# Designs tried in a protein design chat: VHH binders against UPF0282 protein Pars_1056. Part 34

Target 1, 306 residues: UPF0282 protein Pars_1056, of Pyrobaculum arsenaticum (a4wjr7)
Amino acid sequence: MEILPVGEESLGVRSMCLYVETRDVRILFDAGVSLAPRRFGLPPHPRELERARSVRGEIVRLAQQADIITVSHYHRDHFTPWYPSVYMATDGETYKKVYGGKKVLMKSPADLNWSQRRRHYGLAKALQEAGAKAVYADGGEWRIGGTVIRASPPLWHGPAGSKTGRVIAFAVSDGEERLVFVPDVEGPVEPEPVAFLEEVKPTVVVVGGPPTYLGWELERALQRLTEIIDIGPHTLVLAHHLLRDLAWREKIEAVLQRAEKRGVRVATYAGLLGRKDELLEAMRRDLYAAEPAAAQPAEEGIDEGD
Key: E = the ipSAE of ESMFold2; O = the ipSAE of OpenDDE; V2 = 0.75 times the mean of E and O plus 0.25 times the DockQ between their complexes.

## First folded at step 19 (VHH; framework vhh_3k1k_2)

Design x103 (from x78 with E31R; at its last look DockQ between E and O 0.97; V2 from the best seeds 0.85)
Fold by OpenDDE, look of step 19:
Structure x103 (fold): chain B 306 residues (1-306), chain A 121 residues (1-121)
Amino acid sequence: as target 1 above (306 residues)
Amino acid sequence: QVQLVESGGALVQPGGSLRLSCAASGFTFSRYGMRWYRQAPGKEREWVAGISRGGTYTSYADSVRGRFTISRDDARNTVYLQMNSLKPEDTAVYYCAAYYYDESGKYYDYWGQGTQVTVSS
């Protein structure tokens, strides 16, 4: 199994885009990228915009190679929209380049909140227009050669009942490695994601970590992360909300110590690439302080925060 | 009293090197990003380089990238600009500036009086 980080907060954007290749299949997980319209009262710095464009280019490139593209849920940083956006680095044709003719495994709309429903509706129509084959993936399983892809049942985006809604995780097994992609579970907070991991018994876990900068449900998240470590993967990849905090490492020190004790490698997307973390959003004030930027109006839209 | 004092400006030959210093006082230096600007006669002031707090981020204008290096010493409240491979077009008054953005996006800035750099044969 080859694992390639594509977009993530440690790579300077809001994303969890991950490319995985087995002997049998190529999968692009959550082909999205976005920038927070406002952080610390500031719009994206030009360096962030540049990074978003760069990551978008990579997403498009890898999408051309992928057999399957997944959509874990319908926040803007997890899929490619059908409309132009500066902060998502899209034009009106980008979604065709990403999804055109592809098999798309996507979250079922059955339990979506209002915001995700709206985005689902738009994306579903766009996928149809692009000639994609969309399949609602919740609880599903697919075998391609010696590779098995499994989608979890719906999971909560953070705490149960959260306004952020639900997500699904994906497991890929090729007989040697078992990778589980667990987006935006904010830790996890709830036990359901951990239960799924216990069932799959992953060798590699990619998880959306807790938003430590918000300070909510942190103790629960830390407990769950500890439980994940105790499952015994050789690699734990921490991503997304956690890395929107410059002080994230200090705030999860206990978890990091546990991982070390258990011989679990903890890595960021950047780390997997042998790069230093570039938390550009979290560094937004620092970017502006160091490099002058023209005041640009924020792009219209809601900071999804996810 | 807030002060930024530039030093190190001189006359140098093309291809030469020069190191500028900017000493800060009267404010919490470690909280501020630092910038170098320059202004040539008859031209607008232009940004040259910047360094964030803690030095975690550095950036350069295209015209000086690969030749200039910005650094800081928080213990000495000083920011530096190492200038290598100097060209006549680098001739200008060089200014040091401190920038801080608060959590609401409001910023504060302080400026030095500048130091003359002349590159000539």
Scores: ipSAE 0.895, ipTM 0.969, lowest interface PAE 0.4, mean pLDDT 95
Fold by ESMFold2, look of step 19:
Order: C-alpha cells, then structure tokens, then sequence
Structure x103 (fold): chain B 306 residues (1-306), chain A 121 residues (1-121)
C-alpha cells in the first residue's frame, strides 16, 4: 500500500487530502484545500495563497491517477467546489479536472444540516455535469480485487449534537495494511469513531485531531487518542484541526508519551514526507511580520458557496 | 526609548560582500519580526528581507534571493543582513524595521535611521 500525503495544515493549508494506492485501486481521499479567510484578524498571507495553489495542482494531478475519490462530508476543505475561489485555488473548470469520469464515494445527504444540504446539492449537480459516478457510501463496502474499502456509518464532527454535523470515515485493506481515514472527528471526542477503528483493527490511522487552538476542553479527546493507540496501529497520523496550533505537541504530550511506550509512530502529513511542519495558518502573524503583503482581493462566493 | 541602530554600511566593489547589523533596544525584541528595507535615490523604499520571531520563517525579495541572508540573534537583540555578490543596483540606504502583529491584526512598527551601502568600482 502506497500512502501519499497531499494537503494538510502541516503542509501549509486547510485540508486532509490523502492519496492511497493498492495493487488494485487508487483512491484520493477528500480532494479539497482551503485557507482561513480570517485568522488573528488577518486574511491569508501571499505565501499561504501560493501554497494553496501548489496543493491544488497536486490534487488535480493525483485525481487524474485516481480510480475513486471520496467526499467524507460537505465542508469546503474536503471537496473541490464548482466555482472559482482564490482561497480554494479553483477556477470554474477545476472540478471537471478533479471529478471528471471518476467514481465518487460520498456521504449521504439524509442527515445533513441546512448549510451542508446546500453544499451537497451544488456538489451533486457539479458531479453530474463532470460525468462523475456518485455513490452514497455510508456504511457501505466495496471489494476490488484483493482490496476492501469500507465506509463507516455517520460519525459526529465533534461532540454529539454539534451543528458541524456528521462525517464518514473510510477503511482500506489490501491484505497486508489496513488504513483508516477518519476526518474531522475533532479528537475524536465521541466513542463511535474508536468503535469503528476497533472493528477494523487498523495498521495505520489518519485522524482529524482536536482543535486545541480554540481553547477547547481536551480531556475526552486525549482519552480517545489513548484508546486508538491501544488498538495498536504501527502509525498514527494526527492531522487537521490539531495542526492549527503551534503548541500542539505540548498540549497532547501525554498521548505522545503513550504512543512511544506502545511503539506507535506518531506523524503529521509533513512528517510522513520527511519534511518539517509548516503550520502557515498558525504562523500567519509571523508571516505578516516578516514579509509585507500586497492588498488582497476579497474572497467572494458564487451561488452554492458557504 | 525604542532604538534601532544599523551599522556595517560601506563602499564596496561589485561582487563584494558586506554584513549589516541592526542593534535593538527599548522593546521586547523576541516578540517582533524583523525586516530590512532599502531606498535608492529617487526611488521608493522597498522591502528586501524579513525574518519571523524565533527565526522560523525567512523571506527575500526576488532581486536579492540567493545573494542575501537574514538572521537574528535574540540574545544580542540584533538582526543581520549578509550581502554577497553585490551589484551596483544594490546601492541604497538600508533600513532595519521591527514589526509586531497583535491578535486583532493591528501592527506596530519601529524603524532605524539607515546605513549607506554603495556598490561601485
């Protein structure tokens, strides 16, 4: 199994985009990239914009190689929009380059909140226009040669009842490795993501960590991460919301110590690539202090934008 | 009183090297990003290089990339600009500046008086 990190906060953007290849199938998880329109009272720095364009280029290239593309939920950093956006590095044709002719495994709209229903509707129309084959994946299973893909039932995006809604996770097994992609569970906080992982018994876990930068109560998330470590993957990738905080390692030090004791490698996407973390959003004030920015165009949405 | 004092400006021949220093006092140096600017006669002041708090991010104008290196020594409250492969076009008064951005996006800056660099045969 080949695992290629594509976009994440450690690579300078908001994303969890991950490319996975087995001998039977090539999967691009969550083909999205975005930038925070405001952080520390500041818009994205030009270096963040440059990085978003670079990551978008890689997403487009890898989407061409992929057989299957996923949409775990309807937040903009997890899919490619059908409209131009400076902060998502798209023009009006980008979605066709990403989704054209592809099988898309996507979260069912049955349990979406109002805003996510609007995004689902827009994306579903765009997928049809691009000639994509969309399949609602919740709880499903697909066998392609020796590779098995499973989608979880809906999981909470954060605490149960949260207005952020629900996501689905994906598991991929090729007979030797079992990777589980668990986006935006914010820790996890709830027990259901851990229960799914316990069923799969993964060798690699990629999980959206807790948003420590928001002053969030961490006790549940730290416990869940400990439970994931105790399942015994050889690698735990901590991603996404966690990496919007420069102090993330210190805030989860107990989890890191547990992982070391259990022989579990902890990595970011940058770490998997042998690179230093480049947490550009968390560094936005530092970017501005070192390098002046020209006036930036306002980010404007088109119909179907959030 | 806040002070930024540049030094190291000189007359050099093309292809030569200089190291500029900027000594800071009167504020918490480690909280600030540091920048070098330059202004040639008859031109607007332009940004040359910058370095973040802790030195974790550096950046350069395209005209100097690969030739100039910015660094900082927080123990000495000093920022440096190592200038190699100097060209006549680098002739300017070089200014040190300190920038701090608060959590609301408001910035605060301090400026030095400048040091003259002249590249001429």
Amino acid sequence: as target 1 above (306 residues)
Amino acid sequence: QVQLVESGGALVQPGGSLRLSCAASGFTFSRYGMRWYRQAPGKEREWVAGISRGGTYTSYADSVRGRFTISRDDARNTVYLQMNSLKPEDTAVYYCAAYYYDESGKYYDYWGQGTQVTVSS
Scores: ipSAE 0.726, ipTM 0.921, lowest interface PAE 1.2, mean pLDDT 92
ESMFold2 (binder alone), look of step 19: mean pLDDT 89; pTM 0.893

Design x104 (from x78 with Y100W; at its last look DockQ between E and O 0.93; V2 from the best seeds 0.79)
Fold by ESMFold2, look of step 19:
Structure x104 (fold): chain B 306 residues (1-306), chain A 121 residues (1-121)
Amino acid sequence: as target 1 above (306 residues)
Amino acid sequence: QVQLVESGGALVQPGGSLRLSCAASGFTFSEYGMRWYRQAPGKEREWVAGISRGGTYTSYADSVRGRFTISRDDARNTVYLQMNSLKPEDTAVYYCAAYWYDESGKYYDYWGQGTQVTVSS
């Protein structure tokens, strides 16, 4: 199983885009990239804009190689929008290049709030226009040669009842490695993501970590992360919201210590690539202080909750 | 009282080198990004180079990339600009500036009074 990180906060953008290839199938998880329209009261810095364009280029290239593309939920950093956006580095044709003719495993709209249903509606129409073969994936299973793909039932994006909504996780097994992609569970905080992982018994876990930059209580998230470590994957990738905080390692030090004791490698996407973390959003004030940039107006329709 | 004092400007021949220094006082130097600007007679002031807090990010104008290097020494409250392969078009008054952005995006800046660099054949 080959695992290629594509986009993430450690690579300078908001994303969890991951490319996975087995002997039987090539999967692009969550083909999205975005930038925070406001962080520390500032719009994206030109360096962030350049990085988003670079990551978008890689998403397009890998999507054309992929057999299957996932949409775990309807936040803009997890799919390619059907409209032009500077912050998501799209034009009006990008979605066709990403989704055209592809099988798309996407979260069912059955339990979405109003905001997420609107985004689902727009993406579903765009997928049809692009000639994509979309199916609702919640709880499903697909077998392609020796590779098995499973989707979890709906999981909370954060604490239960959160307005951020629901996501699905994906597990991929090729008989030797079992990778689980667990986006935007913000820790996790709830027990259900851990229960899914215990059922799969993964060798590699990619999980959206807690948003420590928001100052939330971490006790439940730290507990869940230790439970994930105790399942015994050889690698735990801590991704996404966690990496919006320059001090993230310090804030989860207890989890890192347990991982070391259990022989579990902890990595970011940058770390998997042998690169240093480039947490550009978290460094936005520093980017502006070192390099002048003209303020740019916020893009219309950008939801900061994504 | 906030103070930034540039030094090291001189007359040099093309291809020469200079090192500019900017000594800071009256504020918490380690909390600021530092920049160098320059202004030639009759021209607008232009950004030359910058360095973030802690020195983890550096950036350069295209006209000086590869020739100039910015660095900082927080223990001495000093930012430097090493200028190599100087050209007549580098002739200007060079200013250092300090920048800091608060949580709301409001910025604060301080400026030095400049040091003259002249590159002449």
Scores: ipSAE 0.613, ipTM 0.884, lowest interface PAE 1.7, mean pLDDT 91
Fold by OpenDDE, look of step 19:
Structure x104 (fold): chain B 306 residues (1-306), chain A 121 residues (1-121)
Amino acid sequence: as target 1 above (306 residues)
Amino acid sequence: QVQLVESGGALVQPGGSLRLSCAASGFTFSEYGMRWYRQAPGKEREWVAGISRGGTYTSYADSVRGRFTISRDDARNTVYLQMNSLKPEDTAVYYCAAYWYDESGKYYDYWGQGTQVTVSS
């Protein structure tokens, strides 16, 4: 199994885009990228915009290679929209380049909140227009050669009942490695994601970590992360909300110590690439302080906190 | 009293090197990003380089990238600009500036009086 980080907060953007290749299949997880319209009262710095364009280019490139593209849920940083956006680095044709003719495994709309429903509707129509074959993935399983892809049942985006809604996780097994992609569970907070991991018994876990900069449900998240470590993967990849905090490492020190004790490698997307973390959003004030930027109006959009 | 004092400006030959220093006082230096600007006669002031708090981020104007290096020493409240491979077009008064953005996006800035750099044969 080859694992390639594509977009993530440690790579300077809001994303969890991950490319996985087995002997049998190529999968692009959550082909999205976005920038927070405002952080610390500031719009994206030009360096962030540049990074978003760069990551978008990579997403498009890898999408051409992928057999399957997944959509874990319908927040803007997890799929490619059908409309132009500076902060998502899209034009009106980008979604065709990403999804055109592809098999798309996507979250069922059955339990979506209002915001995700709206985005689902738009994306579903766009996928049809692009000639994509969309399948609602919740609880599903697919075998391709010696590779098995499994989708979880619906999971909560953070605490149960959260306004952010639900997501699904994906497991890929090729007989040697078992990778589980667990986006935006904010830790996790709830036990259901951990239960799924216990069932799959992953060798590699990619998880959306807790938003430590918000300070909510942190103790629960830390407990769940500890439980994940105790499952015994050789690698735990921490991503997304957690890395929107410059002080994230200090705030999860206990978890990191546990991982070390258990011989679990903890990595960021950047770390997997042998790069230093570039938390550009979290560094937005620092970017502006160091490099002057023209004040630009924020693009219309909602910072959904995801 | 807030003060930024630039030093190190001199006359040098093309291809030469020079190191500028800016000593800060009267504010919490470590909380500010630092910038170098320059202004040539008859031209507008232009940004040259910047360094964030803790030095985690550095950036350079295209005209100086690969030749200039910005660094800081928080213990000494000083920011530096190492200038290599100097060209006549680098001739200018060089200014040091401190910048801080609060959590609301409001910024504060302080400026030095500048130091003259002349590159000539």
Scores: ipSAE 0.888, ipTM 0.966, lowest interface PAE 0.4, mean pLDDT 95
ESMFold2 (binder alone), look of step 19: mean pLDDT 87; pTM 0.872

Design x105 (from x78 with G54E; at its last look DockQ between E and O 0.97; V2 from the best seeds 0.83)
Fold by OpenDDE, look of step 19:
Structure x105 (fold): chain B 306 residues (1-306), chain A 121 residues (1-121)
Amino acid sequence: as target 1 above (306 residues)
Amino acid sequence: QVQLVESGGALVQPGGSLRLSCAASGFTFSEYGMRWYRQAPGKEREWVAGISREGTYTSYADSVRGRFTISRDDARNTVYLQMNSLKPEDTAVYYCAAYYYDESGKYYDYWGQGTQVTVSS
């Protein structure tokens, strides 16, 4: 199994885009990228915009190679929209380049909140227009050669009942590695994601970590992360909300120590690439302090805490 | 009293090197990003280089990238600009500036008086 990080907070954007290749299939997980419209009262710095464009280019490139593209849920940093956006680095044709003719495994709309429902509707129509084959993935399983792909039942985006809604996780097994992609579970906070991992017994876990900068549910998240470590993967990849905090390492020190004790490698997307973390959003004030930003009209966007 | 004092400006030959210093006082230096600007006669002031707090981010104008290096010493409240491979077009008054953005996006800035750099054969 080949694992390639594509977009993530440690790579300077809001994303969890991951490319996985087995002997049998090429999968692009959550082909999205976005920038927070406002952080610390500031719009994206030009360097962030540049990074978004770069990541978008990579997403498009890898999408051309992928057999399957997944959509874990319908926040804008997890899929490619059908409309132009500076903060998502899209034009009106980008979604065709990403999804055109592809098999798309996507979250069922059955339990979506209003915001995700709206985005789902738009994306579903766009996928049809692009000639994509969309399948609602929740609880499903697919075998391609020696590779098995599983989707979890609906999971909570953070704590149960959260306004952020639901997500699904994906597991890929090729007989040697078992990778589980667990987006935006904010830790996890709830036990259901851990239960899914216990069932799959992953060798590699990619998880959306807790938003430590918000300060809530941290204890629960840390407990769940400890439980994940105790499942015994050789690699735990921490991503997304956690890496929107410059001080995230200090805040999860206990988890990191547990991982070390258990011989679990903890990595960021950047780390997997042998790169230093570039938390550009979290560094937004620093970017502005160091480099003047040309007054550009800010794209109006809603920061939904994706 | 807030003060930024540039030093190190001189006359040098093309291809030469020069190191500028900017000593800061009167504010919490370590919390500020630092920038270098320059203004040539008859031209607008232009941004040259910047360094964030703790030096986690550095950036350069295209015209100086690969030739200039910005650095800082927080213990000495000083920012530096190492200038290598100097060209006549680098001739200008060089200014250091301190920038801070608060959590609401409001910013504060302080400026030095500048130091003259002349590159001529």
Scores: ipSAE 0.876, ipTM 0.963, lowest interface PAE 0.4, mean pLDDT 95
Fold by ESMFold2, look of step 19:
Structure x105 (fold): chain B 306 residues (1-306), chain A 121 residues (1-121)
Amino acid sequence: as target 1 above (306 residues)
Amino acid sequence: QVQLVESGGALVQPGGSLRLSCAASGFTFSEYGMRWYRQAPGKEREWVAGISREGTYTSYADSVRGRFTISRDDARNTVYLQMNSLKPEDTAVYYCAAYYYDESGKYYDYWGQGTQVTVSS
């Protein structure tokens, strides 16, 4: 199994895009990228804009090679929009290049709030126009040769009842490795993501970590992360919201110590690539302090809650 | 109370090298990004290079990329500009500046008095 990180906060953008290849199938998880329209009172820095364009280029390239593309939920950093956007690095044709002719495994719309339903509707129409074959994946299973793909039931995006809604996770097994992609569970906080992981018994876990930058209490998330470590994957990838905080390692030190004792490698997407973390959004004030930027208008229609 | 003092400016022939220094005092140096600017006679001041807190990010104007290197030594409260492969067009007064951005996006800056670099053949 080959695992290729594509986009993430450690690579300078908001994303969890991951490319996975087995002998039987090529999967691009969550083909999205975005930038926070405002962080620390500042718009994206030009270097962030350059990084978003670079990541978008890789997403397009890998989507053309992929057999299957996922949409875990309807936040804009997890799918490619059908409209031009500076902060998501799209033009009006990008979605066709990403989704055209592809099988798309996507979350069912049954339990979406108004904002997510609107995004689902727009994406579903765009997928039809692009000639994609979309399938609602919740709880499903697909076998392709020796590779098995499973989707979880809906999981809370954060604490139960959260306005952010629900997501689905994906498990991929090729007989030797079992990877689980668990986006935007913010820790996790709830027990259901851990229960899914315990059922799968993964060798690699990729999880959206807790949003430590928001100053929330972390007790539940830290406990869940230790439970995941105790399942015994060889690698735990801590991604996404966690990496919006420059001090993230200090805030989860107990989890890192547990992982070391259990022989579990903890990595970011950048770490998987053998690179240093480039947490550009968390560094936005630093970018502006080092390098002046031209004024840029805030981009309309971007939801900072993604 | 705040002071930025540039030094190291000199006359040098094309192709030569210089290292500029900027010593800071009167503020918490480790909390500020540092920049170099330059102003040639009759021209507007232009940004040349910058370095973030702790040196985790550096950036350069296109005209100097690959020739200039910015660095900082927080123990000595000093920022440096290593200038290699100097050209006559690099002739300018070089200024050190310190920048801090608060959580609302408002910035605060301090400036040095400048040091003259002259590249002539």
Scores: ipSAE 0.686, ipTM 0.916, lowest interface PAE 1.2, mean pLDDT 91
ESMFold2 (binder alone), look of step 19: mean pLDDT 88; pTM 0.880

Design x106 (from x78 with S104H; at its last look DockQ between E and O 0.93; V2 from the best seeds 0.82)
Fold by OpenDDE, look of step 19:
Structure x106 (fold): chain B 306 residues (1-306), chain A 121 residues (1-121)
Amino acid sequence: as target 1 above (306 residues)
Amino acid sequence: QVQLVESGGALVQPGGSLRLSCAASGFTFSEYGMRWYRQAPGKEREWVAGISRGGTYTSYADSVRGRFTISRDDARNTVYLQMNSLKPEDTAVYYCAAYYYDEHGKYYDYWGQGTQVTVSS
């Protein structure tokens, strides 16, 4: 199994895009990228915009190679929209380049909140226009050669009942490695994601960590991360909300110590690439302080906690 | 009283090197990003380089990238600009500036009086 980080907070954007290749299949997980319209009262810095464009280019490139593209849920940083956006680095054709003719495994619309429902509707239509083969993936399983892909049942985006809605995780097994992609579970906070991991027994876990900068549900998240470590993967990849905090390592020190004790490698997407973390959003004030930039946003948007 | 004092400006030959220093006082230096600007005669002031707090981020204008290096010493409240491979077009008054953005996006800036750098054969 080859695992290639594509977009993530440690790579300077809001994303969890991951490319996985087995002997049998090539999968692009959550082909999206976005920038927070406002952080610390500031719009994206030009360096962030540049990074978003770069990551988008890579997403498009890898999408051409992918057999399957997944959509875990319908936040903007997890799929490619059908409309132009500077903050998502898209034009009106980008979604065709990403999804055109592809098999798409996507979250069922059955339990979507209003915001995700709206985005699902738009994306579903766009996928149809692009000639994509879309399948609602919740609880499904697919075998391709010696590779097995599983989708979890619906999971909560953070705490149960959260306004952020639901997500699904994906597991890929090629007989040697078992990777589980667990996006936006904010820790996890709830036990259901852990239960899914316990069932799959992953060798590699990619998880959306807790938003430590928001200061809620941290203890629960830390407990769940500890439980994930105790499952015994050789690698735990921490991503997304957690890495929107410059002080994230200090805030999860107990988890890191547990991982070390258990011989679990903890990595960021950047770390997997042998790069230093570049938490550009979290560094937004620092970017502006060092390099002059226009203070006006290119686009209006709402930070929905994607 | 806030003060930024640039030093190190001189006359040098093309291809030469020079190191500028900017000593800060009167504010919490470590919390500020630091910038170098320059202004040549008859031209607008232009940004040259910047360094974030803690030095975690550095950035350069295209015209100086690969030749100039910005660094800081928080213990000495000083920011530096190492200038290598100097060109006549680098001739300008060089200014040091401190920048801070608060959590709401409001910024504060302080400026030095500048130091003259002349590159000429």
Scores: ipSAE 0.894, ipTM 0.968, lowest interface PAE 0.4, mean pLDDT 95
Fold by ESMFold2, look of step 19:
Structure x106 (fold): chain B 306 residues (1-306), chain A 121 residues (1-121)
Amino acid sequence: as target 1 above (306 residues)
Amino acid sequence: QVQLVESGGALVQPGGSLRLSCAASGFTFSEYGMRWYRQAPGKEREWVAGISRGGTYTSYADSVRGRFTISRDDARNTVYLQMNSLKPEDTAVYYCAAYYYDEHGKYYDYWGQGTQVTVSS
């Protein structure tokens, strides 16, 4: 199983885009990238814009190689929009290059809030226009040669009842490795993502970590991460919201220490690539202090939860 | 009282090297990003190089990339500009500046008085 990180906060953008290849199938998880329209009262810095364009180029390249593309939920950093956007580095043709002719495993709209329903509606229409084969994946299973792909039932995006809504996770097994992609569970906080992981018994877990930069209570998230470590994957990838905080390692030090004792490697996407983290959003004030930039208009329609 | 004092400006031949210093006082230097600007006769002031607090991010204008290096010594409250492979078009008054951006995106800056660099045979 080959695992290629594509976009994430440690690579300078908002994303969880991950490419996974087995002998039988090539999967691009959540083909999205975005930038925070405001952080510390500032728009994206030019260096963030350059990075978003670079990551978008890689997303497009890998999408053309992929057999299957996922949409775990309807936040803009998790799919490619059908319209031009500076902060998502798209033009009017990008979605066709990403989704054209592809099988798309996507979250069912049955349990979405109104803003996510609107995004689902727009994406579903765009997928039809691109000739994609969309399938609602919740709870489903697909077998392709020796590879099994499984989607979780809906999981909360954060605490139960949160207006951020629900997501689905994906498990991929090729008989030797079992990878589970668990986006935007913000920890996780709820027990259900851990229960899904316990059923799968993964060797690699990729999980959207807690948004420590928001100052929320972390007790539940830290406990859930400990439970994930105790399942015994060889690698735990901590991603996404966690990496919007320069002090993230300090805030989860107990989890890191337990992982070390249990022989579980903890990595970011940058770490998987042998690179240092480049948390450009979290460093936005530092970027502006060193390098002047003109203010740029915020993009309309980006949700605070993206 | 806040002060930024540049030094090290000189007359130098093309291809030569020069190191500028900017000594800071009257503020918490380690919390500020530091920048170098320059202004040639008849031109607008232009940004040359910058370094973040802690020194973890540096950046350069295209015209000086690969030739100039910015660094800082927080123990001495000083920022430096090492200028190599100097060209006549580098002739300018060089200014250092300190920048701080608060959590709301408002910035605060301090400026030095400048030091003259002249590159000619």
Scores: ipSAE 0.679, ipTM 0.911, lowest interface PAE 1.3, mean pLDDT 92
ESMFold2 (binder alone), look of step 19: mean pLDDT 89; pTM 0.898

